# Ledger of designs, part 339: VH-VL binders against q8ixk2r445to577

Target 1, 133 residues: q8ixk2r445to577
Amino acid sequence: FFGMLQNKGLTDYCFDYNPPDENQIVGHQVILYLCHGMGQNQFFEYTSQKEIRYNTHQPEGCIAVEAGMDTLIMHLCEETAPENQKFILQEDGSLFHEQSKKCVQAARKESSDSFVPLLRDCTNSDHQKWFFK
Below, E stands for the ipSAE of ESMFold2; O stands for the ipSAE of OpenDDE; V2 stands for 0.75 times the mean of E and O plus 0.25 times the DockQ between their complexes.

## First folded at step 16 (VH-VL)

Design t61 (framework fv_retifanlimab; at its last look DockQ between E and O 0.83; V2 from the best seeds 0.83)
Fold by OpenDDE, look of step 16:
Structure t61 (fold): chain C 133 residues (1-133), chain A 121 residues (1-121), chain B 111 residues (1-111)
Amino acid sequence: as target 1 above (133 residues)
Amino acid sequence: QVQLVQSGAEVKKPGASVKVSCKASGYTFTSYWMNWVRQAPGQGLEWIGEIHPSDSETWLDQKFKDRVTITVDKSTSTAYMELSSLRSEDTAVYYCTREGKYYLSYAMDYWGQGTLVTVSS
Amino acid sequence: EIVLTQSPATLSLSPGERATLSCRASQSVSWFDISYMHWFQQKPGQPPKLLIHDASNRATGVPSRFSGSGSGTDFTLTISSLEPEDFAVYFCQQSYSTPYTFGGGTKVEIK
């Protein structure tokens, strides 16, 4: 699976990553932005290693969850996917993070019109359902 | 103006299949989710599923996964709902409905006129 | 699935009276400050018509006498002063979770 990773619940919002420095692609948070399909910011791949890869530059970036955090942060992909980078895109559309046993949910920043994907307890909300487009 | 025009009434035998069409106009067909909803006579509304015409991404009620196929023809801006293995309880008016975009949500803002499907021996 | 229960099943009123319709969800259908609950009006032989979206927003062309309120699991549709054309069936519908579900409807009939 690859392309834009779009949320079912939010109207036309997709995973988005735009690092400040194209030569330093790791360490920043993945956000949600209107799906536009332009450029490289919204192209992701779900791999057989259960990674969500940001395939725009080499070395490739993989979405990770750091210890004690609920945000999705870009790390470098590794030959063997580390536990904190493993996700399961389930049949029902839920995106399950194996290590934390939580689901990726579209969330709204407090008092903001911006959105981010966050780890939350798994529910049946469409805001926890995702599909590639 | 947005319009959804559905195919005419159908009469089917149990075990047969029916395919209802919904021709959309007045908006960009590939930009909006299209839903199918049915209503048995004198009863409430039941969601069947939805499809996004741009790539045919489809979500169905589990109840219908084995019997319903939703498709689109982008060249004619037409959505289709095919229901197989028809039963008497499938007798209903079937509606196509577009989901409008409302900032952060979707809402079924335009509806077809409905297609009556009657299943009887 | 999320079950929506509407009450009353039938509401008998006269023109000019206030109508209050209830819709209760089996679980919350709210996400932050948005409630994914919608209201439809349906008249005999016609498809449903979107009336209120996201709990409290009137759809285009809907008269001001219609209003929606509520959050979480409890929602209300209010018709401040019934007009003759308002006698119909009203459905609530949630778009919080697939499968989308509708309430059983409230029939607003003339007394």
Scores: ipSAE 0.900, ipTM 0.951, lowest interface PAE 0.5, mean pLDDT 96
Fold by ESMFold2, look of step 16:
Structure t61 (fold): chain C 133 residues (1-133), chain A 121 residues (1-121), chain B 111 residues (1-111)
Amino acid sequence: as target 1 above (133 residues)
Amino acid sequence: QVQLVQSGAEVKKPGASVKVSCKASGYTFTSYWMNWVRQAPGQGLEWIGEIHPSDSETWLDQKFKDRVTITVDKSTSTAYMELSSLRSEDTAVYYCTREGKYYLSYAMDYWGQGTLVTVSS
Amino acid sequence: EIVLTQSPATLSLSPGERATLSCRASQSVSWFDISYMHWFQQKPGQPPKLLIHDASNRATGVPSRFSGSGSGTDFTLTISSLEPEDFAVYFCQQSYSTPYTFGGGTKVEIK
């Protein structure tokens, strides 16, 4: 799949990656932002290795979750996908992180109008349902 | 003004199929989820599924998955719901309804007039 | 699926009285400060009409006598002073999780 990765529960919110320095894309957090499809910030590829790639930049970035953390951070892709970069997009729309056994959920940053994807215990909420557009 | 105008009433035999249309006007058809909901006589409301007209992304109640097809025609701003292998229990008024966009949510803010489908032996 | 239980099934009242309608969900339908519970009015021979979205927000053109409240699993629709046009059936509906579901309805009728 390639395109915008949209949340089912929130009104028109998509995965977005907007690093402060476009020449240094590693180590920053993936956010959720209003879907717009402009520029390079909202296009991701879901690969046969179960990676979510930000492939508008070379070298390509892959979404990862570091051990013990719940935030989705950009790392460099590797020839063989590391376990912390593997996500399963399931038939019910859930986005399952194999290593942690948790699901990606839309979440609100405390005391803000900013939204991020975070790992949480899997539920049936539409906030844990995702689709490519 | 937003309008959803549905096709006319249908009488069908068990085992047949029905295709109900819903023509939208007064808004950008491709920007809003379109839902199908039914109501059997004297009963409550039952959600069937929804489609986003921009890309045809669909979500269905699993009880209908094998019998329902929801589609759109963007050129005519028309949504369709086809229900196959009809049973007497499928006798109901079928509604299309648009989901409006609200703060961090969607809500069914406009409804078609309804299409009565009667399944009789 | 999330089951919505409405009570009472029938509410017999006179114009000018206060109506209080209850909807209870089988699990929470709230995400942070948003509750994905909606209320509809339906009159005979008509489609449902959206009254309240997200538990407490009146839809466009809905009179201020209608108000909604609640979070989590327990929700209330209140009509502060019934008008003749308010005698109808009222449904709650959740959009927290597909498949979306409706309550069985509360009929508000003239005593």
Scores: ipSAE 0.832, ipTM 0.929, lowest interface PAE 0.7, mean pLDDT 93
ESMFold2 (binder alone), look of step 16: mean pLDDT 94; pTM 0.956
ESMFold2, look of step 17: ipSAE 0.828; ipTM 0.931
ESMFold2 (binder alone), look of step 17: mean pLDDT 94; pTM 0.955
OpenDDE, look of step 17: ipSAE 0.824; ipTM 0.935
OpenDDE, second read of step 17: ipSAE 0.857; ipTM 0.940

Design t62 (framework fv_retifanlimab; at its last look DockQ between E and O 0.64; V2 from the best seeds 0.76)
Fold by OpenDDE, look of step 16:
Structure t62 (fold): chain C 133 residues (1-133), chain A 121 residues (1-121), chain B 111 residues (1-111)
Amino acid sequence: as target 1 above (133 residues)
Amino acid sequence: QVQLVQSGAEVKKPGASVKVSCKASGYTFTSYWMNWVRQAPGQGLEWIGEINPSDSETWLDQKFKDRVTITVDKSTSTAYMELSSLRSEDTAVYYCTREGKYYLSYAMDYWGQGTLVTVSS
Amino acid sequence: EIVLTQSPATLSLSPGERATLSCRASQSVSWYDISYMHWFQQKPGQPPKLLIHDASNRATGVPSRFSGSGSGTDFTLTISSLEPEDFAVYFCQQSYSTPYTFGGGTKVEIK
């Protein structure tokens, strides 16, 4: 699967990554933004290694969850996907993080109209359902 | 004013297909989900599925995944629900209904007048 | 799916009386401070009409005698003083997760 990773509950919002430096793509948080289908900042791939890859220039970035965190941070992809980069996109649309045993949920930023994907307990919410477009 | 106008009543035999239309007006068609809900005589409401007219993303109840197709024609602001392999238990009034999206209210605020589909041998 | 249980199934009251309708969800239907629970009124031969959206917000044109409350799994629709035109069937519905589901309905009938 590849393309825009779009949320069901937060309609027309997609995974979005826009690092300050395109030559240094790691270390920043993935956010949610209105799906626009332009550029590379909303293009992702779900691989056979259960990675969510940010497809831009080499080296490729993979979404990871750092220890003790609930945010999605861009790391470099590795030959063998590390445990903190493994996700299961389930048939019902839920995006499950294997290591934390939590689901990726569209979340509101405090006191703003901005949104981010966060790890939360799985609740079968439409805000925890995702699809590629 | 917002209006959802559905096609007329249908009478079908078991095994046949039916396609119900819902023409929307009075609002931006692509800015709202369009849902289909049915109600058997004297029974409750049953959600069938929904479509995002902007990109035709559809979600269906698993009960209908093999028999229902929901589509839209953006040029005419019309949504369609096709149900195949009809059974007697599919006899019901079928409604289209508009639902908000984004981070606003996801409520079905406007409904069509309903389309009676009768399935009988 | 999320199961919505409405109670009572039938409510027999007179005009002017207070009506209290309950809807219980099999799991929480709240996302942050938003509860994706809605209430509809339906009269014979008509489609459902939205009364309350997001647990406590009256839809446009809905009289003030209608109010909704609740969060999580328990929700209530209240009609402070029943008018003759209020005798109908009332449904709750959740839009928290697909498949969307409706309660079985409460029939408010005249005593």
Scores: ipSAE 0.837, ipTM 0.936, lowest interface PAE 0.6, mean pLDDT 95
Fold by ESMFold2, look of step 16:
Structure t62 (fold): chain C 133 residues (1-133), chain A 121 residues (1-121), chain B 111 residues (1-111)
Amino acid sequence: as target 1 above (133 residues)
Amino acid sequence: QVQLVQSGAEVKKPGASVKVSCKASGYTFTSYWMNWVRQAPGQGLEWIGEINPSDSETWLDQKFKDRVTITVDKSTSTAYMELSSLRSEDTAVYYCTREGKYYLSYAMDYWGQGTLVTVSS
Amino acid sequence: EIVLTQSPATLSLSPGERATLSCRASQSVSWYDISYMHWFQQKPGQPPKLLIHDASNRATGVPSRFSGSGSGTDFTLTISSLEPEDFAVYFCQQSYSTPYTFGGGTKVEIK
């Protein structure tokens, strides 16, 4: 799949990556932002290696979750996808992180209108359901 | 003024199919998800599925997955629900209903008048 | 899927009385401070009409005698003083998880 990765439960929000320094794309958190498709911040590829790639920029970034963490962070893609960069987008829309055995959920940053994807125990919530558009 | 106008009543034999239409007016058709809900005589409400008219993204109750097709025609602002392999227990009023947008949520705020589908031998 | 259980099945009341309708979900239908529980009114021969969205917000044109409340798995619709037009069937509905589901209904009828 290639396009904007949208949340079913959080109306019209998509994965978004906008690093503060375009020459240092590694190490920053993926956020959720209103779907707009402009400036290439919201275009991702889901690969046969189960990666979520930010490949509209060079070098290409791959979303990862470091051991013991729950935040989705940009890493450099590797020839063989590391286990912490493997996600399964299932038919029910859940986005399962293989290494942690958790699902990606739309989360609200404190009591604000700032949103991020976070790993949580898998549930049937529409906030854990994702689709490309 | 939001309005959802459905096609007329249908009488069908078991094993046939039915296609119900829902013509929307008074709002931007592609901006709101459309749902289909049915109600058998004297019974409660049963959600069938929904479609986003902008991209045809569709979510269905699994019990209908192999028998129902939900589609839209953006040029006529019309949603369709087709139910195949009809059985007598599919006799019901079928409603289209729009999901209105609210703070970080949405709810079925406008409903069509309903279409009675009767399945009998 | 999420089961919604409404009680009582029937309320027999007179105009001017208070009606209290209950809806219990088989699991939480909340995401942070938002509860994805909605209430509908249905009169014979008519489609359902949205009364309350997100547990406590009245839909457009709904009289102030209707109010909703609840948390976690337990939700209540209250009609503070019944009018003749309020005798109908009331359904709760969750939009937390597809497939969306409805409660079995509470019929509010004239005593």
Scores: ipSAE 0.758, ipTM 0.915, lowest interface PAE 1.1, mean pLDDT 92
ESMFold2 (binder alone), look of step 16: mean pLDDT 94; pTM 0.955

Design t63 (framework fv_retifanlimab; at its last look DockQ between E and O 0.74; V2 from the best seeds 0.82)
Fold by ESMFold2, look of step 16:
Structure t63 (fold): chain C 133 residues (1-133), chain A 121 residues (1-121), chain B 111 residues (1-111)
Amino acid sequence: as target 1 above (133 residues)
Amino acid sequence: QVQLVQSGAEVKKPGASVKVSCKASGYTFTDYWMNWVRQAPGQGLEWIGEIHPSDSETWLDQKFKDRVTITVDKSTSTAYMELSSLRSEDTAVYYCTREGKYYLSYAMDYWGQGTLVTVSS
Amino acid sequence: EIVLTQSPATLSLSPGERATLSCRASQSVSWYDISYMHWFQQKPGQPPKLLIHDASNRATGVPSRFSGSGSGTDFTLTISSLEPEDFAVYFCQQSYSTPYTFGGGTKVEIK
């Protein structure tokens, strides 16, 4: 699967990666932003290793969640996908993080109009449902 | 002026299929989810599923998954719902309805006039 | 799936009276401060018409006598002073989780 990774529950919000320094893509958080498909920030690949790759930039980034954390952070991709970079996109649209056994949910960042994907206990909410566009 | 115009009433026998059309006008067809909802005579409303015309992304109630096909024709701004293996309990008015875009949500803001499908022997 | 229970099944009222309609969800339909509950009016032989979206927001052209409130599992539609055209069936509907579901309806009828 390749394209914009869209949330079912929110009106037209997609995964977006816009690191402050384009020469340092590692260690910054993935956000949610209005889907637009312009530029390179909203295109991801779901691989056979169950990675979510940011591959419109070199070196390629892979989304990870560090142990004990709930935020989706960009790491460098590795030849064999580490466990913290494995997500299962299920038939019902849920995006399951194997290591933590939690689901990716659209969340509101603090008391703002900014949104991020976070790991949460799995529910049936459309805010935990995702599809490639 | 948003308008959804559906095909005319159908009478079918058990085991047949029906395909209902919904022609949209007055808005950009490919920007909005299209839903199908049915209502048995004198009863409540039942959601069948939805499709996004831009990419044909489709979400269905599992109760209908093996009998329903929802499609679109972007060139005519028309959505279709086909229900196969009809039974008498499928007798209902079938509606198409568009989901408008609101702050962080969608809502069914425009409805077709409805298509009565009657299943009888 | 999320079950929506409307009460009462029937309200028998006169023009000018206040109508209060209840919808209760089998689980929360709220995400932060947004509630994915909507209200529709339906008259015989007509499609449903959107009245209220996201619990409390009036749809375009809906008179100010209609208001919605509630969050989580408990929602209310209020018609402050019934007009003759308001005698109809009212449905709640959730869009928090597919499959989307509707309540069984409340019929508001003339006394």
Scores: ipSAE 0.852, ipTM 0.935, lowest interface PAE 0.7, mean pLDDT 94
Fold by OpenDDE, look of step 16:
Structure t63 (fold): chain C 133 residues (1-133), chain A 121 residues (1-121), chain B 111 residues (1-111)
Amino acid sequence: as target 1 above (133 residues)
Amino acid sequence: QVQLVQSGAEVKKPGASVKVSCKASGYTFTDYWMNWVRQAPGQGLEWIGEIHPSDSETWLDQKFKDRVTITVDKSTSTAYMELSSLRSEDTAVYYCTREGKYYLSYAMDYWGQGTLVTVSS
Amino acid sequence: EIVLTQSPATLSLSPGERATLSCRASQSVSWYDISYMHWFQQKPGQPPKLLIHDASNRATGVPSRFSGSGSGTDFTLTISSLEPEDFAVYFCQQSYSTPYTFGGGTKVEIK
């Protein structure tokens, strides 16, 4: 699966990543933004290694969850996907993070009109359901 | 004005298939989810599934995954619900409903007039 | 699926009286400050009509005597003073999680 990764509950919002330096793509947080399909900022791939890869030139970036965090951070992809980079995109649309045993949920920043994907307890909310477009 | 006009009543034998249509007008067809809901005589409402006409993204109740197909024709702003392997318990009024946009939420704000599907031997 | 339980099943009242209908969800249907609970009115031979959306917002054309409240798992539809045309069946419905589900309905009938 590849393309825009769109949320069902938070309609018209997609995974979005825009690193400040195109030559240094790691270390920043993945956010949610209105789906526009322009450029590479919203192009992702779900791989057979259960990675969510950011579409870019080498080296490729993979979404990871750092210890003790609930945010999605871009790391470099590895030959063998590390445990903190493994996700299961299930048949029901839920995006499950294996290591934390939590689901990726569209979340609102406090007192903000901005949104981010965060790890939360799995509730089967439509805000925890994702599909490629 | 928003209108959803459904096809007429159907009488089917068990094991047959039925395809109900829903013609939408008065709004941008591809901007709203179209849902299908049924109601058996004297019973409550049961959600079947939904489709987004822009890309045909579809979500179905697991109960119907093997028997229901929801489609759209964007050129005619028409949604379709096909139910196969009909059983007597499928006898119901079937509704199409537009899921209107509200701030970060949706509600079924407009409904078709309903299509009675009767399954009898 | 999320189960919605409505109470009472039947509510017998006279015109002018206050009606209070309850809908309880088996789990929370709220996302931050938004509650994905809606109310519909249905009369015999007619499709459901949207009455309240997102717990507390009246749909277009709905009289002010109708109000909705609640969050999380407990929601209430209130009709401050029943009019003759208000005697009907009322359903709650959640759009928090697919499959979407409806309550069993409350029939508001004339005493």
Scores: ipSAE 0.844, ipTM 0.935, lowest interface PAE 0.6, mean pLDDT 94
ESMFold2 (binder alone), look of step 16: mean pLDDT 94; pTM 0.956

Design t64 (framework fv_retifanlimab; at its last look DockQ between E and O 0.83; V2 from the best seeds 0.83)
Fold by OpenDDE, look of step 16:
Order: C-alpha cells, then structure tokens, then sequence
Structure t64 (fold): chain C 133 residues (1-133), chain A 121 residues (1-121), chain B 111 residues (1-111)
C-alpha cells in the first residue's frame, strides 16, 4: 500500500512530514495535514516489513516510536525493521503499533487547530482507522 | 437542492441478487460519503456500508462483507448497492444516504426515498 | 460494534408536553469536544430525517423546540413542547466507529 495515508474519522487529513532540511530527514515528528496529494510530504508506503516508509531521496525514512513517547518520529529505515518501527495496518483500518500495543489515533494539539497522530489505547474509533488514497 | 433518487421496488427469490441504485444531484458527488442503510418491516435501522465516490474507498459492516458490493458511477453521480445470496431476512427498505460534512464530522443529512426489496419463495 | 440503547421504547404524551428521550452508548462516542451522535425522526413510509448532529447541533430547518445534549455515553433529545407533527419514531445514531449503529428507537405517540 502506498500514497496518502488518510484518517477516516478526521476527515480529509493525512499523514504529513515536512522536514526542515531535505538532506536530514530524521528526528522530526509526523503530523496530520489536509490531504492535498502534492509533493512528497504526504507520500507513504506500508511495506512487507510492517514499516510506514517515507519515500524520499536516499536514505529512506521510516516512522518510529521512541521509548516512552506517544508521537511518531521519523527515523532511518534499516535493513531489518526494528521493533519500534513495526506497525500492523489491520483489515478494519486500525493502525496498530506492535511494540507499544497501542493504536495510532488522530489527535488534536492543545490550544491549536493542528493535528498529529498519537499512540493511544485501541478503542475502534474511526480516528484510529486509516486508509491509503 | 440535494436529491437522492433510488430505483424501484424489487421482488427476488432466495439465492438471487439485487442491485439498488441511488442517483445523486444538487451537490458535488465526489465530496461526500454515500451510505447504505436498511430497515426491515417494523424494525430498526441497520447500517450496511459506505463508499467515497472520489476513489471508491469502501467500508462495510463485517456482516455483509461476503454478500454486499457498493460501487459508484461518477459520470452519472450514481451509487449502487448489490446484495447477493438473498435471504428472507434481507427483506427490507434500503436507503442511500449522503453523509454530509459538519466541522470535522459527518452526518447523514440527506436520504433517498428508499427501495423495498422483498425476498420470498 | 457500539450498541446504542434508547429509552423509553414508547413515550405517550399530549401536545404541548415536554418529551425527553435517552440514548446510551456501550462506549464513548466522543472525541475531545466532539460527540459523534445524531438524532433522526422517522414517520411511517418515510426515510429518517436528520434532527441533531454532533449531539447538540440542530440540522438546517429543524425547529428550536428540538434540542440535543450529552457527551461520552449518555445523550438526550428534548422536545420542549410537542407539536402534532412531532409524534413519530426517533433514532439515535453513532458515527464514532464503523460499523455505524442506530438505537432501537423511541416511539413518541399521542396519549
């Protein structure tokens, strides 16, 4: 699966990543933004290694969850996907993070009109359901 | 004005298939989810599934996954619901309903007039 | 699936009286300050008509005597003063989680 990763509950919002430096793509947080289908900021791939890969110039980035965090941070992809980069996009649309046993949920930033994907307890909310577009 | 006009009543035998149409007008067809809901005689409402006409993204109740196909024809702004392997318990009025956008959520704000599907031996 | 339980099943009232309808969800249908709960009115031979969306917002053209309240798992539809045309079946519906589900309905009938 590849393309825009869109949230069902938060209508018209997609995974979005826009690093400040295109030559240094790791270390920043993945956010949610209106789906626009332009450029590479919203192009992701779900791989057979259970990675959510950000397809840009080499080296490629993979979404990871750092220890003790609930945010999605871009790391470099590895030959063998590390445990903190493994997600299961389930048939019901839920995006499950294997290591934390939590689901990726569209969340609202405090005191902001911005949104981010966060790890939350799985509740079957449509805000925890995602599809590629 | 938003309108959803459905196809006419159907009478089918068990094991047959039925395809109900829903022609939309008065709004941008590809901007709203189209849902299908049924109601057996004297009973409540049961959600079947939904489709987004822009890309045909479809979500179905697991109960219907093996028997229901929801499709759209963007050129005619028409949504379709096909139910196969019909049973007597599938006898119901089938509705299409537009899921309108409100803020960050949807609501089923417009409904078709309904299509009665009768399954009998 | 999320189960919506409506009560009472039947409500017998006279015109001019206040109607209070309850809808309880088996789990929360709220996301932050948004509750994904709608109320519909249905009359015989007609499709449902949207009355309230997002728990408390009246749909276009809906009279002010209709109001919705609640969050989380408990929701209420209130008709402040029943008009003759208000006697019908009322359904709640959640759009928090697929499959979307409806309550069993409350029939508001004339006493």
Amino acid sequence: as target 1 above (133 residues)
Amino acid sequence: QVQLVQSGAEVKKPGASVKVSCKASGYTFTSYWMNWVRQAPGQGLEWIGEIHPSDSETWLDQKFKDRVTITVDKSTSTAYMELSSLRSEDTAVYYCTREGKYYLSYAMDYWGQGTLVTVSS
Amino acid sequence: EIVLTQSPATLSLSPGERATLSCRASQSVSWYDISYLAWFQQKPGQPPKLLIHDASNRATGVPSRFSGSGSGTDFTLTISSLEPEDFAVYFCQQSYSTPYTFGGGTKVEIK
Scores: ipSAE 0.862, ipTM 0.939, lowest interface PAE 0.5, mean pLDDT 94
Fold by ESMFold2, look of step 16:
Structure t64 (fold): chain C 133 residues (1-133), chain A 121 residues (1-121), chain B 111 residues (1-111)
Amino acid sequence: as target 1 above (133 residues)
Amino acid sequence: QVQLVQSGAEVKKPGASVKVSCKASGYTFTSYWMNWVRQAPGQGLEWIGEIHPSDSETWLDQKFKDRVTITVDKSTSTAYMELSSLRSEDTAVYYCTREGKYYLSYAMDYWGQGTLVTVSS
Amino acid sequence: EIVLTQSPATLSLSPGERATLSCRASQSVSWYDISYLAWFQQKPGQPPKLLIHDASNRATGVPSRFSGSGSGTDFTLTISSLEPEDFAVYFCQQSYSTPYTFGGGTKVEIK
């Protein structure tokens, strides 16, 4: 799959990656932003290795979750995908992180309109359902 | 003036198929989910599924997965629902309804007039 | 799937009286401060009409005598003073989790 990764429950919001420096794509958090398709920030590839790649940039970034954390952080992709970079996009739309055994959910920062994807216990909420557009 | 106009009533025999159309006007067809909901006589409402016309992304109730096909024609702003292998319990009024957008939420804000499908021997 | 249970099934009242309708969900239908719970009115031979979205927000053109409240699993529709046109069936509906589901309805009928 390639395109904008959209949340079912938080309508019109997509995965977005906006590193402050194009030469420092590692270590920043993935956010959720209104889907627009402009520039490079909202295009991701879901690969046969179960990676979510930010591949409009070289070297390519892969989304990871560091041990014990719940935030989705950009790492460099590797030839063989590390366990912390493997996500299963299931037929019901859930996005399952294999290593942690948790699901990606749209989350709201306090009372703001700032949103991020976070790992949470898997539920049936539409906020844990994702699809490529 | 949002309007959803559905095709006319149909009478079918068990085992046949039916295809109901829903012509949308008065809004940007490709910007809103279109839902299909049915209501058997004297009964409550049952959600069948939805489609987003921009990309044909489709979500279905598992009960209908193998018998229902939901499609759109963007050039005519028309949604379709086809139900196959009809049974007498499929006798119902079938509605299309638009999913409107609100603050971080959504609701079925406009409904078609309904299409009665009668399945009888 | 999420089951919505409405009570009472029938509410027999006169014009001018207050109607209180209940909808209970088998699990929470709220995400943060947003409740994915809508209320619809349906009259014989007509499609449903949206009254309330997000548990408490009136849809366009809905009179102020209609109000919704609740969060999580328990929701209420109140009609403060019944008008003749308010005698109808009322449904709640959740859009928190597909498949989306409706309650069984409360018929508000003239005494």
Scores: ipSAE 0.803, ipTM 0.920, lowest interface PAE 0.9, mean pLDDT 93
ESMFold2 (binder alone), look of step 16: mean pLDDT 94; pTM 0.953

